# Ledger of designs, part 9: VH-VL binders against Probable transcription termination protein NusA (nusA)

Target 1, 139 residues: Probable transcription termination protein NusA (nusA), of Halococcus morrhuae (Micrococcus morrhuae) (p15738)
Amino acid sequence: MRVTLSDTALRHIALFEDVTGASAVDCLVDDDRVCFLVATGEMSDAIGPDGTTVEQVEERLDKRVSLVENADTAELFVANALAPAVVHNVTISENASTVAYAEVDRADTGVAIGRDGETIETARRLAERQFDIDDIELA

## First folded at step 13 (VH-VL)

Design q1 (from n4 with light chain Q53K)
Fold by OpenDDE, last read:
Structure q1 (fold): chain C 139 residues (1-139), chain A 118 residues (1-118), chain B 107 residues (1-107)
Amino acid sequence: as target 1 above (139 residues)
Amino acid sequence: EVQLVQSGAEVKKPGSSVKVSCKASGYTFSRYNIGWVRQAPGQGLEWMGYIIPTLGRTRYAQKFQGRVTITADESTTTAYMELSGLTSDDTAVYYCAREYYGSGFDYWGQGTTVTVSS
Amino acid sequence: EIVLTQSPDFQSVTPKEKVTITCRASQRIGSYLHWYQQKPDQPPKLLIKYADKSISGVPSRFSGSGSGTDFTLTINGLEAEDAGTYYCQQSYETPYTFGPGTKVDIK
């Protein structure tokens, strides 16, 4: 699927990159929160010492910010998107639809789902955009 | 060195159109947006619109919607602003300016004076 | 559209004095506010981006602050060459808009 970024998303990415020095390849914009898909290997830069860098982004955007690290494989991507939940393995099933089954640590199921389902929703949205995954199910 | 060089002054009659060019150099043209801002004599700055060259996506101020067209030619690294249906109210200095997705206009053309008079 | 206002409209300042210009947005725009200086017969010059980030080549006497709706440009020790009109501009959303400008003259 071709990713089309809105002007708002592009402006948020520009600000993010200016503040953090890290690159973002995608950006999901909601009313009160923004998620940046951070380039592989640049998550530490995006977060900064004790989260101070990402907090600056939040302050400047005046929105909550979440970060997902990009990955080359669908399996790792899904695992990254469900962070900080511990994901033991991810299986991609390709039938009439493409579904990712993520085996999450039992204690981290709530973490993988996130408040009001925000984490799993964001993961699903990004997975669809980046890997044409139709759904993510926790196993 | 980043430079934006605009076309020369224009004198136009009411109802006509004007097309101003903006030749960009010294940077990767496709990486930045080009915005257009005008300034009437003794007045402030007025944003007209911008173009994202890589996407061919444009945004215009509602005031100029349907009357302004912004284009970009990557092969010549030149942006254009065409304004039709000119009136005396369009008499102004027109600037092109470089912008990186809302980061401010960091480089400006020298401006193009457009005079509309009968 | 987002409306920007500035204060004051005009001020005449003695060299070396501190100059403060305010810009207010009609809604919250985070840090998507930039400051420009324009001298007669010249294009605007970017002074500050994202409310408080300095621009290379701009004297350190220029600084910006603020977030949300209220922003301030400060010139610590006005120089004669600083005479001109100063504009704020928001890039939070389209259409981009400019403040009406603040004219600064040197006494």
Scores: ipSAE 0.931, ipTM 0.969, lowest interface PAE 0.4, mean pLDDT 97
Fold by OpenDDE, fold request of step 17:
Structure q1 (fold): chain C 139 residues (1-139), chain A 118 residues (1-118), chain B 107 residues (1-107)
Amino acid sequence: as target 1 above (139 residues)
Amino acid sequence: EVQLVQSGAEVKKPGSSVKVSCKASGYTFSRYNIGWVRQAPGQGLEWMGYIIPTLGRTRYAQKFQGRVTITADESTTTAYMELSGLTSDDTAVYYCAREYYGSGFDYWGQGTTVTVSS
Amino acid sequence: EIVLTQSPDFQSVTPKEKVTITCRASQRIGSYLHWYQQKPDQPPKLLIKYADKSISGVPSRFSGSGSGTDFTLTINGLEAEDAGTYYCQQSYETPYTFGPGTKVDIK
């Protein structure tokens, strides 16, 4: 699904691509942080040796940067979005609303949620935009 | 070779409109934005706006909102800038320029001189 | 809008000397600053993008530095052909804005 990107998101993607050489298909922009949805298979390029490449992006944007690797299936997408939390299984339930249930390793629940809920919020926002998933629940 | 070729000089009366064209070639037209920048005689550069051809989305400087219209025709790879309600303050050289989403204007047209006089 | 200022307004330089031009933004803009050179009766030419990224075809004597609010364009060894006006431009947000320009003359 093609998402409508804001001008700010497009400018951030352009800078990201220029710095990393990797492609981003989506970008969530907040006041103090930016999340890039990295094209499948290009995460290593986006991160760079020891994270030096993504750090350059942070410096140039003057914002915290998080990266999520894109995926072809909703299940894999949700798992990638909750990284680095270990996700054992993802089930998509389609009823009145579409909800993804992610079975996260018990020890990684906090990781999946993230600081102040940033990881799970970002995952939910991306999943809605990319796969029309209305919610992500941790199980 | 990337080229932006603009239409010729214009002499206009106050209150009239001017439409400047910018023919792009040598690259994938829809991949880049076209911005418009003007320069009054002996003055600096002033951004007017840009268009994202692939989206048909435009942004204008507030100074020109309601008076400027930027369009793009992908079939002819030509961008246009129309400015209405011309006054002597609009006398300037108008440039079109290519931009990849905020990464700077890397190619420029040769400029179009617009003179507004009674 | 984001206001850009430049210093100096004018500089007369002997060939081979080092030239430094400063651009200051009214707010933090990360690296969303670009430098242009304009010669008489010509359109501007992009010299540096994203504060310090080189542009293909631009001589290596041109370099950029800075981030946030303070940026610098440096010409290491000015050539006679470098006479012109130099502008900074921000693309952090719309409206895009340009600095007032710095005119560089050759002695």
Scores: ipSAE 0.931, ipTM 0.969, lowest interface PAE 0.4, mean pLDDT 97
Fold by OpenDDE, fold request of step 17:
Structure q1 (fold): chain C 139 residues (1-139), chain A 118 residues (1-118), chain B 107 residues (1-107)
Amino acid sequence: as target 1 above (139 residues)
Amino acid sequence: EVQLVQSGAEVKKPGSSVKVSCKASGYTFSRYNIGWVRQAPGQGLEWMGYIIPTLGRTRYAQKFQGRVTITADESTTTAYMELSGLTSDDTAVYYCAREYYGSGFDYWGQGTTVTVSS
Amino acid sequence: EIVLTQSPDFQSVTPKEKVTITCRASQRIGSYLHWYQQKPDQPPKLLIKYADKSISGVPSRFSGSGSGTDFTLTINGLEAEDAGTYYCQQSYETPYTFGPGTKVDIK
């Protein structure tokens, strides 16, 4: 699905690419945080040794930064978006709405949800944009 | 080598319009944005707007809204800036400049002097 | 819009001296601040991008620092050819804005 990026998102992606050398295909911009959808296979470059590269991005953006690795399938995408929570399985249900059901390790439910629900919300926003998924539910 | 070559000097009457061209070469035209910046005699730099050629998206400074039009022709790799309703306050050197999505204007045209006088 | 201010407006310096120019933004802009040099009858030239990133072909005596609201351009050992006006510019949001400029001449 083709996503139209805002000017702000494009500027953040440009800075991200300049700092990390990795590519981002999407960017969610909030007041205090930014999420980059990192091109498949380039996550290690985006993070850098001991997270030093992504920290530089945070400093330069003056915002908290989260990274999600892109994927070709909706199932893997949802799993990547819920990282570092361990996702055992993802099932996509297509009815009146498209819902992804993610089986998350019980111990990682809180991780999948994230602080104040930020992780699951970000995952939902990205999944909607990239795969036209209407909702993500944890199972 | 990246180059931006602008059209020649213009002398205009008040109320008229001016269209300045900026021919880009030496790089993939659609990959970068083109911004327009003007400078009145003895004054500083003033951003007018930019165009994202690949998207056809433009942004203008509020000061020029409704009076400025920035366009880009990918087939000729040329950007244009048209300013209407000219007054003496529009007398300035107008620059086109290349940027990659907010990473600074790394290449500039030579400037086009526009003089507005009765 | 984001307002940029610069200090000083003007300074006359002896060759080989250190020059410091400051730029302040009316709000936090992260590292979305760039520096330009403009010589008489020439277009501006990009010196530093993203506050402190060097530009290929620009002498190493030029450096930038800062983040948020306060930024600094430093010329470590001014050369005669460095005479001109220096501008900061923010690209944090549109409209892009420039500082008023700092004129540097040589004694």
Scores: ipSAE 0.932, ipTM 0.968, lowest interface PAE 0.4, mean pLDDT 97
Fold by ESMFold2, look of step 16:
Structure q1 (fold): chain C 139 residues (1-139), chain A 118 residues (1-118), chain B 107 residues (1-107)
Amino acid sequence: as target 1 above (139 residues)
Amino acid sequence: EVQLVQSGAEVKKPGSSVKVSCKASGYTFSRYNIGWVRQAPGQGLEWMGYIIPTLGRTRYAQKFQGRVTITADESTTTAYMELSGLTSDDTAVYYCAREYYGSGFDYWGQGTTVTVSS
Amino acid sequence: EIVLTQSPDFQSVTPKEKVTITCRASQRIGSYLHWYQQKPDQPPKLLIKYADKSISGVPSRFSGSGSGTDFTLTINGLEAEDAGTYYCQQSYETPYTFGPGTKVDIK
């Protein structure tokens, strides 16, 4: 539920909010990229006209930026984290481990995985942090 | 409206400790970090560390690691900086200042002069 | 630690002229650079945050520019009250560091 933010994540969130006017509830920081978990309903503010606002954030951080829209349920959250891939359904299985099974449109499997697996790994990290989901599997 | 009011000047002997207070008012104390910056006579500004009050998390400049302790008391909206093992090189004006997570120190205390001598 | 250098060390400037102060970081810091003014016997005052963003209550003659490693503070039309020492400061990572300062005097 509540996550622990590093000092760097807190500083990046503050800059993000100052530039975009949108709120971020989580921030994953890697050497060459940052992912913000954007408050529900605030993606358009974060992106800006023709993507110009998020491009400004990228310039100011000197890092690539990706955005995921927050959601109140694990199922919608996982679907949002795999965007822009079309997700038809998400089923949460809760046994020894909690696994989200995402039914992704056949044409979008590559989009859901992302370059070098970046999208699916980011989705897994956010889902674990926010919903204690141990893994995401594509169907 | 925002104010940071520091405790009064101190004269200290080598080897002792000093604890400076910083009383905050006019804003929600827990939403901002409190940093400590010192300035030796005729010299520039030197960052010592900060505290994130809601987390009790501190970060210190390496030069002061092991000698400085920064604390905050939310119930009194007061931050403290304690520096131990004082030498004459620690003679300086000590400032507290607030920041919103790396956005710059927008309000500063009036400064506390600490003089270390025999 | 990130080292900040400033240039020049000192300027003596006629009122109404333009003042330019530069700050260079030892590594890339994005826009995590802030500018302060300090007058004698006073605490520093924040002038510019995030390289180029204005602070409420700071005269518009103060502006900032730059990103990465090279940053500039400009005072466009110096006033007598602007005499003092100017510092840059990075918040990209801890420990935060300050530049050594640039003293500006009025001719």
Scores: ipSAE 0.867, ipTM 0.942, lowest interface PAE 0.5, mean pLDDT 94
Fold by ESMFold2, fold request of step 17:
Structure q1 (fold): chain C 139 residues (1-139), chain A 118 residues (1-118), chain B 107 residues (1-107)
Amino acid sequence: as target 1 above (139 residues)
Amino acid sequence: EVQLVQSGAEVKKPGSSVKVSCKASGYTFSRYNIGWVRQAPGQGLEWMGYIIPTLGRTRYAQKFQGRVTITADESTTTAYMELSGLTSDDTAVYYCAREYYGSGFDYWGQGTTVTVSS
Amino acid sequence: EIVLTQSPDFQSVTPKEKVTITCRASQRIGSYLHWYQQKPDQPPKLLIKYADKSISGVPSRFSGSGSGTDFTLTINGLEAEDAGTYYCQQSYETPYTFGPGTKVDIK
């Protein structure tokens, strides 16, 4: 899926790829946080031993970094975006809008939402950009 | 071998415009941005702007906004910089240079001397 | 826009000695800082990208360090061919900006 990348996102992706050797498909840039959508199968390269590679990216960007693994289907994509929360199933409903219903383990609802809602908000932004999904609801 | 070859020196009158070309070879033209940097005699380097060829997207330093136009032609792998409303302060060597999205300008053209005299 | 300053303005150095050039940014720029060498009547040449990353074909005596606002280029064992002017440049945001340059001469 093709998305429009800002100049800053393009520069951050270039730095990310230079540091990690992994590819990023998308990049969400906020004031103090960056999220990279990492190419499928490349999360271990992006994270590195004991997280040292992604820590280097954080140091070089001077921003917190989160990583989401890309997927070819909307269902798997939404589950990946809510990791490490346990997602039992994702159902895509297409009515007036396209909504993903993620069945999250009851113990992991807080994990799926994340600090200040950052995880679920990031998941929503990526799902909209990549799959034209209008919302994600925890069911 | 990566190469950026610029058009020849120009002498211009105040109030006119100049268009400098930058022909790229030895790499996939659209993968890299082309930036324009000038250097007045005895002075340092001044970034003017760049173009992202795949997007046709340009960014200009505020000092040159409204006076500079950067374009690229993928079919000829050539970038252009046009500067209008020339004054003597625009007398400089103008360089094109490529970058991979903010990773540094790794190849530069030979420079084009533009002299603005009354 | 981000202002870069450099020190010293000028440095005359005996061959084989160490050269240290500093660059300071007016705001934090992470590691988006690059170093160039320019010899008279030549275009600049990229020496170091992303504060400390080496460039293929650049001698190992050139190294960079720093992040945030304070950056250093080090030439460890200056050679005669290293005479020239050295510039830092930030790519954290547009407009990109350059430092004013540091001229290095051989004694």
Scores: ipSAE 0.886, ipTM 0.949, lowest interface PAE 0.5, mean pLDDT 94

Design q1 (from n4 with light chain Q53K)
Fold by OpenDDE, look of step 13:
Order: structure tokens, then sequence, then C-alpha cells
Structure q1 (fold): chain C 139 residues (1-139), chain A 118 residues (1-118), chain B 107 residues (1-107)
């Protein structure tokens, strides 16, 4: 599935790339936050030493920024999207709808959900866009 | 070397149309946007719109919507700006300029003077 | 649209003096603010992008600062060749908009 990026998303990606030197393949733009889907293997560059690089992105965008590392498989993608929650296993069920079941460490359920559900919602949005996953359920 | 070379000066009558070309070279044409900015005599800079060549997506300033058309030909690496319904208020120098998705216009054409007079 | 204002409108400066130009946005635009120099009968030239990032080939005496709504272009030690009009421009959202310009003359 080819992702169609808005002009705003493209401008944010351009700034992100300029600041971090890392590539972003997707960008979710909300009123107060932005999520970048970082190219596989480039998360360290995006974050920078002690998070200083991503903080620069936040400052320049004047929005909160979250990062998700891309992956080649749906299972790993979902796990990455729920980070830093520890995900033990991800199972993709393909029936009437495609649902990812993520086995999250019980202690990290709140982490996987995130503040006001932002992490799980972002994960669901990205999974839909990138892998045609209709829903993510925590198990 | 990155270059944007525009077509020559135009003298037009009111109600007519003008089409300015911008030949780009020295870089991968599809990777950058082309914007158009005009400047009336003794006035400041006014953004008209831009095109994303790879997508064929355009954005126009509301002031020019319905009257301006920006196009790009990847095969010739040339962008075009056509403005219709010309009035004396459209007398200006028109610039094409390269930008990478909102990172500023880093290279500019030499400008095309368009004079509209009866 | 986002409105940009500049101050001052005009400066007459002695060579080697420090020049400061301010640009203010009608709303917060993060760092999506760029500075240009324009000399007579020439197209604008990009000096600074994203508020404070230098551009290759631009003398180091040019610098930018600011974020949100207030931005500053500084020329540390004005040279005679720096005479011209300076514009800020926002790319936070379309339509892109420019400041009205600041004309800098050499005494």
Amino acid sequence: as target 1 above (139 residues)
Amino acid sequence: EVQLVQSGAEVKKPGSSVKVSCKASGYTFSRYNIGWVRQAPGQGLEWMGYIIPTLGRTRYAQKFQGRVTITADESTTTAYMELSGLTSDDTAVYYCAREYYGSGFDYWGQGTTVTVSS
Amino acid sequence: EIVLTQSPDFQSVTPKEKVTITCRASQRIGSYLHWYQQKPDQPPKLLIKYADKSISGVPSRFSGSGSGTDFTLTINGLEAEDAGTYYCQQSYETPYTFGPGTKVDIK
C-alpha cells in the first residue's frame, strides 16, 4: 500500500531529515504532536545522544514528537510501534478483518497504551497505513 | 551546478494570458519542488504557488486560484506558470525557485518581467 | 494566512557595524522561517533557513536566531556588498508568506 503524504507531513519529514540526518517514510500529524516512522536501522540517529536530536526536532516543529522504527514484517512493526513496552510475541490474524495480537509484558501494558492512549492509537494508525492492519489488540 | 533559467520578458494586453517557463538543470528535478514568486515594481515578494513534480500536486495562493496554473514536465525538467485574466496589477517580475518541501527557496531563476498595459 | 512583519523598515549603516533585523509572525511557526537577501535587479538569495541554519557559500557574518513568533537576522560587521533588501519568509503552512522587507543602505 502506497502511503499518500500531505504537504504538511512532507514539510515535517524534510525538517526531520535536515535535523537528524535520518530518513522518515511516514509522518502522522496531529494538532499537538507528530509521529515519524523512521527508516529501519536509523532510530539511533533520529534520537541522538541522550535524545538531544529528537528534542531539536520537537523544538523546531513546536510540537511533541514520537518516533517509531519501521520494519519489514507486520509482527516486528507492531512490536516497534509499541516500544518501549516489551512485546513478547505478535500474532497476525487474518479473518474478516486483520488484527494484530500483541503479547505485552504485564508491567508494560500502560506503556504500550501510552499517555491518553496515544501510543496504541499511533500504532494502530501506522499499522493500518503500512500493513493494512485493521486493529491492534494487547494480550 | 544548479540552474533555473526562465523565459524572456513579456508584454501583454489586459485580459490576455502569459505562460512563463523555468528550465531546471544541475539536480534531480523530481526531488524538489518549484515555486513561483512575483514582485511588483518597488514592492515586496509574493508567493503564488508551487508544484511537486513527482506528484503533480499543486498549491496556489487563494488570490490566484482559478487564474494561475503551474505545471511541470519531467522529461524536459521544465516548470511552467500560466496566469490568465491579466490586469495592470499583474505587472511584475516573476521568479521560479527551487525548494525542498518548505526548507526555503535555495535557487532562483533570473526572473521574467511581465508588463501588462493597454 | 500567516502575516510576517519586519523591523526596521530601513537602516543606513556604517561599514563594520552590526545590523539586526527582526521578523515577527502572527502565529507560532516553529523554525519554519527563512531569510533572503535581494540586491537591485537580482533575484532573492537564501541566507538562512529554518531560523538559524547556515547556507553554504553565505558569509559567516550572517546569522539567524529565534523560534515561535520572533526571529532575528544579524550581520556582524556589515560589508559594503551587503547593501540590499532583506526578507523573511515562512513555510510553516501554505500560503507561504514573506515579510515586507528591510532595506539596508551603506553610509
Scores: ipSAE 0.920, ipTM 0.963, lowest interface PAE 0.5, mean pLDDT 97
Fold by OpenDDE, last read:
Structure q1 (fold): chain C 139 residues (1-139), chain A 118 residues (1-118), chain B 107 residues (1-107)
Amino acid sequence: as target 1 above (139 residues)
Amino acid sequence: EVQLVQSGAEVKKPGSSVKVSCKASGYTFSRYNIGWVRQAPGQGLEWMGYIIPTLGRTRYAQKFQGRVTITADESTTTAYMELSGLTSDDTAVYYCAREYYGSGFDYWGQGTTVTVSS
Amino acid sequence: EIVLTQSPDFQSVTPKEKVTITCRASQRIGSYLHWYQQKPDQPPKLLIKYADKSISGVPSRFSGSGSGTDFTLTINGLEAEDAGTYYCQQSYETPYTFGPGTKVDIK
């Protein structure tokens, strides 16, 4: 499924790319936060030394920014989306709906969920858009 | 070298339409948007709209909605702006300009003077 | 729509003097503010993008600053060739809007 980006998302991606030099293939825009799906292998550039680059993006957008590294496989994608939580394994179940089951380190369950569920929700939204995954469950 | 070359000056009667062309060269046409900005004599700049060629998506200023149509032909790397229902208030220099998704208009056409008079 | 205002409307400046132009947005727009220079009978020229990012080919005497609602274009050492009208423009959301312009003359 090809993702259709809003004009706002496209403008945010352009700014992100201009600041970081990294590419973003997707962008989730909320009222107070933005998530960029960073091209595979370009996360270090997006973050920058000690996070200074991504902080510049936050300042210029005047919103909180989160980054997720893209991946070629659904399993790795889900794992990346739940970072920095340690994910031991991801299983994709395809039935009436497609559900990803992520085995997260017990100590990192809260990290995978994120503040007010932001991390897991962002992961779910991206997974749906990029891999047609209907849900992500933590196991 | 990036260039935007616009069509020549137009003299139009009230109620008629004008279609201005903007030939782009020196860059990958589909990677950038084309915006249209006009300037009445002695006045400031007024954004009319833009087109995202890769998507065929357009946005127009509310003032011109229903009267303006922006199109792009990738095969000829040419953008067009058509404005209908012309009045004397539409007398202005019309510019096409390149932008990369809100990063500013970095290259401009030379402008097309459109004069609307009875 | 987002309304941009500029100050001053006009100023006449002696060469080599510092010029400061202010642009204010009716709402917060982050860094989605750009500056243009327009000379008579010419199209506008992009000077600064994203509030403070320099443009290749633009003299270093031009600089921008600001974020949110208040932005400033600074010309450090005005040259005779810098006479013209300067516009700010926001790309935070559509419709894009321009400031009313600041005319700069050389004494």
Scores: ipSAE 0.932, ipTM 0.969, lowest interface PAE 0.4, mean pLDDT 97
Fold by ESMFold2, fold request of step 17:
Structure q1 (fold): chain C 139 residues (1-139), chain A 118 residues (1-118), chain B 107 residues (1-107)
Amino acid sequence: as target 1 above (139 residues)
Amino acid sequence: EVQLVQSGAEVKKPGSSVKVSCKASGYTFSRYNIGWVRQAPGQGLEWMGYIIPTLGRTRYAQKFQGRVTITADESTTTAYMELSGLTSDDTAVYYCAREYYGSGFDYWGQGTTVTVSS
Amino acid sequence: EIVLTQSPDFQSVTPKEKVTITCRASQRIGSYLHWYQQKPDQPPKLLIKYADKSISGVPSRFSGSGSGTDFTLTINGLEAEDAGTYYCQQSYETPYTFGPGTKVDIK
């Protein structure tokens, strides 16, 4: 999927790659936070031992950082974007709009939503950019 | 070996334009941005702008907006900077330099002296 | 536009002593600060990227530190070949800006 990256996103991706050795395929930049869409299989490199590598990225950007692992299918992508919440299943419904219904473990609904809805809103933004998904609903 | 080779020195009249070339070799041209930085005699460094070749996207310092045009030709791996409406304040050495998206300018051209005089 | 200042403007230093150069940004720029050395009649040379990360081929006596608004370049054991002018540069946002430079001479 083609996305448009701002100059700031391009610079943040370059710094992320320099610090972690992992590749990012997308980057959402907000005032106080940034989310990197990490290439499949590279989350361990991005996080580092005991989270020390991603902590270094946070220090160098002076922003909170979240990471989402990229995936080849919309269903796996949505599940990854809601991590660490346990997602049992994702169903894509294509009617007037395209909606992903994520079946999240009951104990993890709060985790999937995140503080002030940050996690689910980030997931929605990435899903729209990467898969043209209009919304994600927790089922 | 990464190398940026610039066109030769120029003497220009006030009101004219100058176009400086920057021939890149030794690396994949489209992977790096090319920036232009000038230095007036005895003065510090002044960023003029850059181009992101894969996107054809340019950014210019506001001081030069409307007078500077930065282009790149991937087929010849050459970047260009054209500055119009020259005055004596534009007398400087002009450098091209490459960067990987804000990671610092790691290779520089040799510089092109532009002298603006009557 | 982000303004960078440097201190001192000039210093004359005995060989083998430590040189400290500071750069201050007008706003927080994370670690998007780079250091260059320029010798007379030469283009600048990148010494340190991202505040403190080394560049291959640059002597280990050069190191950087800092984050946010306050940054330092240190030359631990000045050599005669280190004479020149040192510039900081930010890449946090365009337009990129340089500090005014610090000239270092051998005493």
Scores: ipSAE 0.878, ipTM 0.948, lowest interface PAE 0.5, mean pLDDT 94
Fold by OpenDDE, look of step 16:
Order: sequence, then structure tokens, then C-alpha cells
Structure q1 (fold): chain C 139 residues (1-139), chain A 118 residues (1-118), chain B 107 residues (1-107)
Amino acid sequence: as target 1 above (139 residues)
Amino acid sequence: EVQLVQSGAEVKKPGSSVKVSCKASGYTFSRYNIGWVRQAPGQGLEWMGYIIPTLGRTRYAQKFQGRVTITADESTTTAYMELSGLTSDDTAVYYCAREYYGSGFDYWGQGTTVTVSS
Amino acid sequence: EIVLTQSPDFQSVTPKEKVTITCRASQRIGSYLHWYQQKPDQPPKLLIKYADKSISGVPSRFSGSGSGTDFTLTINGLEAEDAGTYYCQQSYETPYTFGPGTKVDIK
């Protein structure tokens, strides 16, 4: 699926890249938060020492910022998107719809869901955009 | 060296249209946006719009909607700004400028003077 | 649209003095604020991007600060060549908008 970025998303990516030196391949923009899909292997740069770099991004955007590391496979992508919840396994079921089933550590179910469901919602949005995954179910 | 070279001065009649060109060089044309900013004599800067060449996506200031058209030709690395329905209020220096998605206009053309008079 | 205001409109300054120009946005724009210098019969020149980031080739005496709605351009030790008009510009959203400008003359 070809991702079409809004002008706002493009501006946020530009600022993100300028601040962190890391690349972002996608960006979800909401009213009070922004999620960057960070290029594979560049998460440490995006976060920075003790989170100081991503905090700078938050300050400059004047929004809460979350980061998801990109991945080459749908399984790893879903696991990354649910971080920091521990994901033991991800199974992709391709039927009438494509559903990712993520086996999450029982203790981390709340983490995978996130505050007000923000983590799981962001994961679903990104997975749909990047891998044509129609839904993510926690197992 | 990054350069934006604009077309020459124009003298136009009211009701006519003007098309200003902006030849870009010294950088990857598709990587940056081209914005257009005008300045009436003795006045401040006014953003007209910009184009994202790779996408062909344009944004215009509402003031110029329906009257301005910004285009870009990647093969010639040239951007264009056409303004129709000219009035004396359109007399100004028109600038093209490069920007990287909201990072500021870091390189500017030399400006094109457009004079609208009867 | 986001409205930018600047203060002062004009100031005449003795060389080597500190110059401070403020820009205020009608709403919060994070750090999407840039500063330009324009000299007569020349296009604007980018001085500072994203509120406080320096631009290559711009003298270190120019600096920017601020976030949200209030921004400041500072010239530490004005030089004669710094005479001109200074503009702030927001890129938080379209339409992009400029401040009205601050004219700086040298005494």
C-alpha cells in the first residue's frame, strides 16, 4: 500500500529528522500527539541519551511524541509497534481480511493497549498503512 | 552551488496574466519544495503558495485561490508561478524560494518585478 | 491563518549594541518559526530556522530563542552591515505567514 503523507506529516518528519538525525518513513498526526515510524536501526538516535532527543522533538512540535521502529516483516513490525510490551509471537492470518495475532505477555497487556488505547490504535493504523494489515488482535 | 534564477521583469495591463519562471540548480530538484513570496513596494513579505515537485501537490494562500497556479517541471528543474486577473494591487517583486517541508526558505531567487498599469 | 506580530516596528541602533526583536504568534506553533534579513533591493536571507537553529554562513552574532507563541531574534553586537528589515515567518501550517517586519537602522 502506497502511503500518502499529509503536508503536516511531512513537516513533522522534516523537523524530526533535523532534530534527531534519524529518518522517519511515516508519521501519524493527531491533535495532541504524533507518532513517527523510525527507520530500522535508528531508534537509539531518535530517542537519544535518556530520551533527551525525543523530548526535544516533543518540545519543538508542542505535542506528545511516540516512536515505532520500522521492520522488514509484518510480524516484527507488529511487535515493534506494541513495544515496550513483550511480544512472544506474532502470527499473520490471511483470509477475507489480514489479521495479526500478537501473543503478548500477560503482564504487559495494558502496556500493549496503552493509555486510552493509544498504543494499540497506533499499531493498527501503522500496520494497515505499511503492511495492509486490517487488524491486530492481542492473544 | 544552489541557485534559483527567475525570469525578467514584466509590465502588464490590468486583467492580463503573468507567468514567472524559476530555474533551480545546484541541488536535487525533487527533494525540495518551491515557494512563491511577493512583496509590494515598501511593504512586507506575502506568501502565495508552494509546490511539492515530486507529488505535484500545491498549496495556495486563500487570497490567491483561483487566480494563481504554481507548477514544476522536473525535467528542466524549473518552477512556474502564473497569476491571472492582474490589478494594480499585484504590482510587486515576486520571489521563488526553496524550502524543505517547513524548514524555512533557505535559498531565494533574485526576484521578478511585475508592474501592472493601464 | 496564524498572525504574526513583531516588536518594535523600527529601531535605530549604534554599532556594537545589542538588538532584540520579538515575534509573537496568534497561536502555539512549537518551533516552526524562522527569521529572515532583507536588505534593500535584495531577496530575504534566512538567518535562523526552527526558532533557534543557526544557518551556515550566518554570523554567530545572530541568535534565536523561544517556542510556542513568543520568539526573539538577538543580534549581539550590531554591525553596520546588519542594517535592514527583519521578518519572522511561521511554517506550522498553511498558509505560511510573515511578520510585518522590523526595520533596523544604524546610527
Scores: ipSAE 0.919, ipTM 0.963, lowest interface PAE 0.4, mean pLDDT 97

